# VH-VL binders against Uncharacterized FAD-binding protein C1783.01: the designs that were tried, part 7

Target 1, 263 residues: Uncharacterized FAD-binding protein C1783.01, of Schizosaccharomyces pombe (q9us28r162to424)
Amino acid sequence: YGIFAAPILDVRVLTNPGAVKRTYNLCLDISKYPLLEGKDWKIGGSFGIMPPNSDAEVLHLAHLLKIPQHELYVTKVLRTNGGRWPTIWGEDKPRCLYTSLYHIFKWCSDFISKPPTKSLIRLLAEHTLNPVEKSVLLALSDFRQDESYCRICTQSCVTLPDILEAFPSCHPPVDHLISALPQLMPRWYSISNDPSLANKRLEMAFTVQEYHSPNGQSRTGICTGFLEDLALAFLKARHDGSLANKKFTVPMFRGVQQNPFAK

## First folded at step 4 (VH-VL; framework fv_ozuriftamab)

Design s51 (from o08 with light chain S30Y)
Fold by ESMFold2-Fast, scan of step 4:
Structure s51 (fold): chain C 263 residues (1-263), chain A 122 residues (1-122), chain B 106 residues (1-106)
Amino acid sequence: as target 1 above (263 residues)
Amino acid sequence: EVQLVQSGAEVKKPGESLRISCKGSGYTFTEYYMHWVRQAPGQGLEWMGGISPNSGGTGYNQKFKGRVTISADKSISTAYLQWSSLKASDTAMYYCARSYDLGYEQSWFDPWGQGTLVTVSS
Amino acid sequence: AIQLTQSPSSLSASVGDRVTITCSATQSLYYMHWYLQKPGQSPQLLIYLGSDRASGVPDRFSGSGSGTDFTLKISRVEAEDVGVYYCMQSLQYPWTFGQGTKVEIK
C-alpha cells in the first residue's frame, strides 16, 4: 500500500460554536513522506485521504453478519479479480493475498457512505429466508423500480447495516458479500499552504458533512467524520496535557499527477 | 549497504554524564525515525524513545522521559542518547534501530545497530 | 500499555524439529513483528506485518495469527537458529516487546 500516516501537528476550529457547519484546519507533518526510488512523490496541490471505517462500525457489521469477533482477525487467502483490492491504485492482474475480514471491512469496503447498489440488494434478497422480507428486497433491487429505490434507499441515506437490521432473516454468505461490496475510495483535499512545501508542513481545511439516516438520526460523512473525530481527540489531548503521550495520524498519499505532455 | 554503527562501550561512575551515538549510512538519514531500545543485563528489550531527524521531533517512553535526551545531527547522519547524571540502574546494552512509521501497526525496526554496552559502577 | 506475553519462556529442540512460539496481547492487534537475538548479537528482524519475512530470512520461518494470539513457527530448526525470540507491537506508544523465548539446540 502507498499510504502514509501523517502526524497531526496542530488543529484549529475555524467555525464559531453553534454555527450550522463545523470547519477545521489540520496541520500535518509530511517531513517523513516517502521518496519513491529517490524521487519526491509530491506533485500538484492536492492529496488523498483514505478514511477507515470505525472499529465500532466494523464490529457492528460483523455482529449483524453473525461473525464472532475472534473470526474477524483470521487471515484468509483471497484471489482478486483485478481493480478492487489490495491497493487503492487498483489492480489489472488477478493475485492471491493474505488478509482478514477485519482488514477488508475497515480499510477496503465502503458499506457506510452510500446506499447498497441494486445488485447488492439483489444478493441480499437471494439470501433472505422470510418471504415478506425477500419480496421487499427483490422489489428494491428491481432495475425497473427506480422511484422506490431512490425514495427508500438514496433519499433516506440507507446503509448496508441499516438494511441488515431491517431484514433480520437476511444472512448473506460473507464471501459473497465481500466480493460485492464497493471498494472504499480516497477523498481528495486541497493543500491550503504553498503548493511547494517550504517547511514539510501540509495544511488543509475541511467542513463536516452531515446526513440524516432513515430513523432521523444525524450521520457524518465517512472522511469528514473520521477527520473530525481525530481533530476533537487532538484538541482534548492538548487541553488535558496528554498530547505528548498520544499519536494522531491521517492516512494520506500524493496522487500521481501526470504531465499532459509526458512521453 | 544500509547500516547503523554505534559508539564503543563505556564504563562510568554514578553521577557522570554520557552521550552515545548511532551513525546511519547507506540511506537518506532524514527519511526514517531513529529509536533507542534498552536491554538490561539478563532481561528483554524495552523501547526508550525515538526521533525524527528531519524535524527534530522526539517521543519518549514515560519511564525514561526526563532521564535521557534523544537528539540527532542530520549533517553527519548521527543520532544520540544522552544522560546528564548516570545511575547504576542505567547499566545495560543500548541499541539504536531504524523505523519507517506507516501507521496502523505498520512500523518495525530494521536495521539495528550493533549495540553499546554502558556499565555504571562505583 | 499493551502487554505481550510469550510462551514458552524457553525450549530445547533438536535439529530438524518444528518449533512453535506464541505471543499473546492484552489488546487485539492485526499485526505482530518478530525479532531474533542470537547469542552476543543485536536483534534482527525476522517477520513483520504478521507474516512477511524480512530480507535474507530463510523460508523455514513463518508467522501467523490475529487478534490477541500470534504464532512464530520454525520448520526444521537448524543449529544457527539458537537465540532469544521477541514479538513486538507498534499499534500504540510505548511500543512493547514480549519477554522473550529462549531457543536452545540439543
Scores: ipSAE 0.000, ipTM 0.394, lowest interface PAE 17.5, mean pLDDT 79

Design s53 (from o08 with light chain L49E)
Fold by ESMFold2-Fast, scan of step 4:
Structure s53 (fold): chain C 263 residues (1-263), chain A 122 residues (1-122), chain B 106 residues (1-106)
Amino acid sequence: as target 1 above (263 residues)
Amino acid sequence: EVQLVQSGAEVKKPGESLRISCKGSGYTFTEYYMHWVRQAPGQGLEWMGGISPNSGGTGYNQKFKGRVTISADKSISTAYLQWSSLKASDTAMYYCARSYDLGYEQSWFDPWGQGTLVTVSS
Amino acid sequence: AIQLTQSPSSLSASVGDRVTITCSATQSLSYMHWYLQKPGQSPQLLIYEGSDRASGVPDRFSGSGSGTDFTLKISRVEAEDVGVYYCMQSLQYPWTFGQGTKVEIK
């Protein structure tokens, strides 16, 4: 178990002229990945990527929660109530962490890939001051209101930031919110062209997942958006001659899809 | 100053074992990968496989996997290509070649060894 | 595997002629590398990453191209340039070479 920062050696744009979706190939350097020959990798195998939230999304959430920027970055001692927190995934007991809200939002919280759960919406309702707004959130969180929840939240691809923006009288305590946010989970990719991994290079292809917000803004999937941002930054650095002064890495690990981490 | 020196020509019979060598000098042996490239008589070049002397990790062209073994001894800056049982079809010139794969995009071969001619006949 | 096809398979040139060798790939590549194998010698690097000349390689050698088509050009061939020229891709494993282009002088 460990997350390895795999350097990007090359990026190719695979998108065909006229194609609806954008596709990229990444060549990753795994020469320093700590593995024994033939032991951790297999033909047709997969590997995990731990996608962070973009800085833009983290700052947007902090703004909606009215967290000053200086407070966002300060290291705090945070007590957990168990679950999948940074460093020890699969741990089901309380512990104390020395970390920042920035780190928790960026690496440990999934607040954009799926709509808030009914339990999270209930928490939001409890901290909403406007009685009309509160009644709407309470209705959405009701276990008997699956149709309304599906129509408003799931079908419209609503995110936590969307709800906070739509319900301006909602002011949840940050400590209650971070304990209720879903954990970021790895995304799984196949080794693309060379299962032998000669010279410890790994090829992967991915297609950007794209959708529109309720307001018509273009959004990308958490992992494919992260990988596209890296790919474009790499290509720009290569074009402007600054590649030697920059390092682009993909946070990845070897494992089987159903059991990537020790419990 | 960077140089790759290979072992001398070999004449063998089918079924015999053989190990040929490639010694690097003038550079830090563990910072580069070493590869083996085959050239059958009158034919072009074919990549067989390579090794990272630092990690001991190897990669093979599927066509040669299981037919040869690539190894290296970093204490003497030497890489090896070995057959447990030679066949007449193994008759070829064998080159070693260095590549820089630590952080480089799509590496290349520089330098090349002088080649080792292996002839397998009854 | 990525297949590389060179054209022509052979050519005869006089000293001072311009020589052009092409290499076509079965899929799009970022770079092509070029090697020269003089008679009885090991291959030597001429061009790497598409257009960069290897140390000690004369200015008369140049590489160009992108996508699936790449070109090696010798602006004015010299007697010492006789040999077989090979293109190589290192985008994916196994690394592959073209079949070679024989260049004869005189």
Scores: ipSAE 0.000, ipTM 0.380, lowest interface PAE 20.1, mean pLDDT 80

Design s54 (from o08 with light chain L49Y)
Fold by ESMFold2-Fast, scan of step 4:
Structure s54 (fold): chain C 263 residues (1-263), chain A 122 residues (1-122), chain B 106 residues (1-106)
Amino acid sequence: as target 1 above (263 residues)
Amino acid sequence: EVQLVQSGAEVKKPGESLRISCKGSGYTFTEYYMHWVRQAPGQGLEWMGGISPNSGGTGYNQKFKGRVTISADKSISTAYLQWSSLKASDTAMYYCARSYDLGYEQSWFDPWGQGTLVTVSS
Amino acid sequence: AIQLTQSPSSLSASVGDRVTITCSATQSLSYMHWYLQKPGQSPQLLIYYGSDRASGVPDRFSGSGSGTDFTLKISRVEAEDVGVYYCMQSLQYPWTFGQGTKVEIK
């Protein structure tokens, strides 16, 4: 790990007139980030960003799982065991973690960027009390239903919360669910300037990725949505004259690209 | 070796409470569902209900719902079938049986316990 | 509830005979499971998932069928095969068994 909270120094809206997608440039302060070698920060080089799930998404999932808010924030002891969930990205050795369900859902679990896998849907079916609902979930997880799975789950951008809303008799135990949820992975971005030639500022551009839920609601990608929320909050604070009293940071790191779990 | 061992035979009077047990060994208890199957004297097999030891979630045959309670203690790998007030019509052989519920017609019982004979008479 | 009706209710066979037991369901099914209860013993799994044999079950046992009609066959019955055979469905709750077919050896 070794994630650095890089302060946002500036935000520019790069969206072209008439464009269907929104694009932003972020200027980040990397003056406090140690560089092993200056070559890594060359224009066209890459770095990772570790995006969290939004608080709204975490609280919505907790509500669907009937987790009381006071229990969501209670510190629990969890053992990470190399290749077993829960695990920290890049962690190869067993350790005991003192953490909360809130932290696990916010920083460690990917329950919104991709549809639930067939194996996760099958776990949900196992904990679904209504026989009709269970049959539907089992059919979606069936190897013979690739076309239905693709159409209903993948093409419609169905998320775990969507499934839990659609199947109200589904009550998976939280510990079972956590062990089955995919790990939240970093996203990789290109450096658009050479920070070695400036006062240690890194510039990056990103385009917001949008998807539509089964009900037609617009959703954004986890990382680009997170970055857009920061960009808009920064721009609002600058307009309101409150920028000096607020801090905005991007959780980033330098690391080896092509981690086998990052593909 | 995967094995289910049930508690011994019981002789009770109408109105008495009873709890019988089924202990699993040789496998991870929480990865499988446990079920109870009833066989009245000279009759066939009848599914009563089942439990997921991991979640505590239960399902019952409507015929027995409210008449019995199914529970499990995962710390000792044991499932239970309980009556609050026995009736003469509860006289039967009771089997526990393990299933790995793959759902959608893909659930079967293996292994079965040796059975617990419950006799209710005055 | 899905009702399962077995035929025949009982039969007598000689060692080496072919035995056929049928199970008819009130609703269409993809898979039938079969159990044998030997006298004084617990039921044991014979066939699951329609046609797969359980561990230790001899080749002489086979299952077939789909829809509403399913069959269990014993190609050459042996003395140890005496007992009551049950079909079971796990499509819908409550899970149900057939009434049983008693097999006796002459």
Scores: ipSAE 0.000, ipTM 0.359, lowest interface PAE 25.7, mean pLDDT 80

Design s55 (from o08 with light chain D52E)
Fold by ESMFold2-Fast, scan of step 4:
Structure s55 (fold): chain C 263 residues (1-263), chain A 122 residues (1-122), chain B 106 residues (1-106)
Amino acid sequence: as target 1 above (263 residues)
Amino acid sequence: EVQLVQSGAEVKKPGESLRISCKGSGYTFTEYYMHWVRQAPGQGLEWMGGISPNSGGTGYNQKFKGRVTISADKSISTAYLQWSSLKASDTAMYYCARSYDLGYEQSWFDPWGQGTLVTVSS
Amino acid sequence: AIQLTQSPSSLSASVGDRVTITCSATQSLSYMHWYLQKPGQSPQLLIYLGSERASGVPDRFSGSGSGTDFTLKISRVEAEDVGVYYCMQSLQYPWTFGQGTKVEIK
């Protein structure tokens, strides 16, 4: 659907010396965004950003699933059967997609921002050969075991790659796995300026969200981490004098202004 | 040419107040952080704190919090380091250094001022 | 606070020697920055972001490393390289420096 690659015009670090959290301002070029007649951008309005998974995360998942590099990038015909796919596609009918596993994992699958659902863990259990490992996954997927699921998966910020590493006898078929993975969803941001006064420039501010993995490693939120990586790369390229040879874009689309009474 | 010029050497007695300065030139003063780095005689470098001249926001190394005040006057592109009551232990070389806002882990000091020697003795 | 420990604390080298200075951090870092303070002068930037040379810095200087261990190398030291070398981290406030490595030229 209507995702626009908005060029980054400027980046400013808003973090004061000594601050605990990192904050950035991005200035985006929306001059070429296709607006419908009678529609306009408004200060305080919202827009969505579609954050991709990093290439490192996609390659790590592929390695854990034992997907050869040549299979990862090959274009395949994928028939959709409804469920999560029609939500983002705007239709409730099967369709054929021409895409690669790389594209599906990078842009269409949320395997890092949320713990695996109980239904996904059940699928993993059914493809786990070690009976001890299988029994643990079956217990986590049990609909009556919310306490174990919350403590082990939700509160510890466990991801699909974490589970695949912890349960080495688990070998789910890739086709079944991609059907069970939740879709990456947009994250919503506020327009911090009046774009008409800024000559078709959209300003946004964001603060990086950080948390710790089960093993104590620092992790960032999927969208704020993605935006920080872009911001840092832009600032580095500007410092190096190489901005003219590089393109930095944010995949975004116009949203509707939030109703203050809809809360 | 980007440069930082600091005020001259100071000789003070314990209990006296002092304010030293660092003037930036050759760049847009409000687009960079300004920091103060201390070097006690014969010792290494120690970050004291910094300021965003644009916002006036300051941060301090806990060791120096409450001992010094960092401020800036963007109309004259000058940052300040101030003591209300000096101690003999404040004897040191004080450097200002500019940091560009390049974000997380991508920050370094360039350029540095020439330094201001502060001697506090009775 | 992140502590940086440099090794060695001092060294003496002859012109043309290879000099290696290491900096060890108490937690994992992506980047290390390096400064040189010549006798009687303010510090000057040598290396930033682990391996990038600052403007005007000769190519005999190089930086490398990842995680907790970082290295500064001078492939063929010259008389003008005398001074104290400092590593610095900018991951967490307070920003911290190593204790310094004094390089003397014979």
Scores: ipSAE 0.190, ipTM 0.640, lowest interface PAE 5.9, mean pLDDT 84

Design s59 (from o08 with light chain Y93F)
Fold by ESMFold2-Fast, scan of step 4:
Structure s59 (fold): chain C 263 residues (1-263), chain A 122 residues (1-122), chain B 106 residues (1-106)
Amino acid sequence: as target 1 above (263 residues)
Amino acid sequence: EVQLVQSGAEVKKPGESLRISCKGSGYTFTEYYMHWVRQAPGQGLEWMGGISPNSGGTGYNQKFKGRVTISADKSISTAYLQWSSLKASDTAMYYCARSYDLGYEQSWFDPWGQGTLVTVSS
Amino acid sequence: AIQLTQSPSSLSASVGDRVTITCSATQSLSYMHWYLQKPGQSPQLLIYLGSDRASGVPDRFSGSGSGTDFTLKISRVEAEDVGVYYCMQSLQFPWTFGQGTKVEIK
């Protein structure tokens, strides 16, 4: 059974005025979780959440790749030569995928939570026209330059969009790029209540993770940022009296992380 | 329906103590933060501080820390702003305002009380 | 502390005119909130989270911007729009307001 869209029943802000860390409690409806019977939900147990990339980050990446907005949302057949397309974690990776670039960037690809691998930077270098820019990317991708890669990419929290911004002559083919992007992975959270006593409700608490981009811009962790956006949207809808007309869900699943296709 | 009602205007002499109030109605008082905003005559708005009625936790603008005390009584849905010793420079309009959310950049004031005018003169 | 500077400090407009108020921040922000204080009244929420209109606020009001420069626009000003407009940031304590922009109707 796959990922379940658990409705948000309630949101509580646990942050005090003046506090640096922002903390929230979410109450989720698991009454309709597939195969709930035969699965024990208990306090101290864990569950996974599949965090999408924000729409702002997806649109920013599309802009950097010069993908027109009308093309971004078109559902089409995507093929790969020898490899497999990234899919939502836990789903098959077919050779032929019927989807949109928007879906792939939002749900299937991790281009924010980790710096580009040396292999990905090498791919970018191969599609960089300016010789000076290409030389810099080749140097960063060189196996002999581990110290430079670590300092510039890992310690400075560099993302794929950061690199595309810094190297404007880099124009990788979109199909080559997406086949090289790592898959978005779930994040694991603890169950804060006993759902048997709370009428099939799951409670969780989370604290927003913050860091700074190379340019000093404030950024949040992919999953905690996603959850905060949902929490704030829910609270806004409650304030506006529009909660009954809106649906807020968390993409989640129960159990130990097991890839059904992997050994 | 959601409303903040503040206590009436005050005229005081320097050195006197004062406590003004802000009563919330039409919502669950402990689910929102309450803040105090000052407006000196002919001047703009200045955030003084806020309180979580549920926890009693407070935050202050350093300019006012130690000069005023913010408190709340959740049993009567009322927040307070208090001075131990007033100065002529405390003459201002004081507003209470409810804060909806406290994420980074995700907090705004809605609604606002009608204001309490405090005049301190000899 | 983040300082907010509004421009202009005051303006006079005729009914039907387009009014533009700018708020400049000393640090980069994602969102700006806007309030209107009508003469003799408490401030009221106009725009929050950069571009969302508060309940009951007419469509002629709009907010935009990111980074250090934010704008509040009134597409066709009406007599009831007279007052002082304030921007506000809630990124960093202390929360701060702009100095205000006084809008007078001819």
Scores: ipSAE 0.000, ipTM 0.429, lowest interface PAE 16.4, mean pLDDT 82

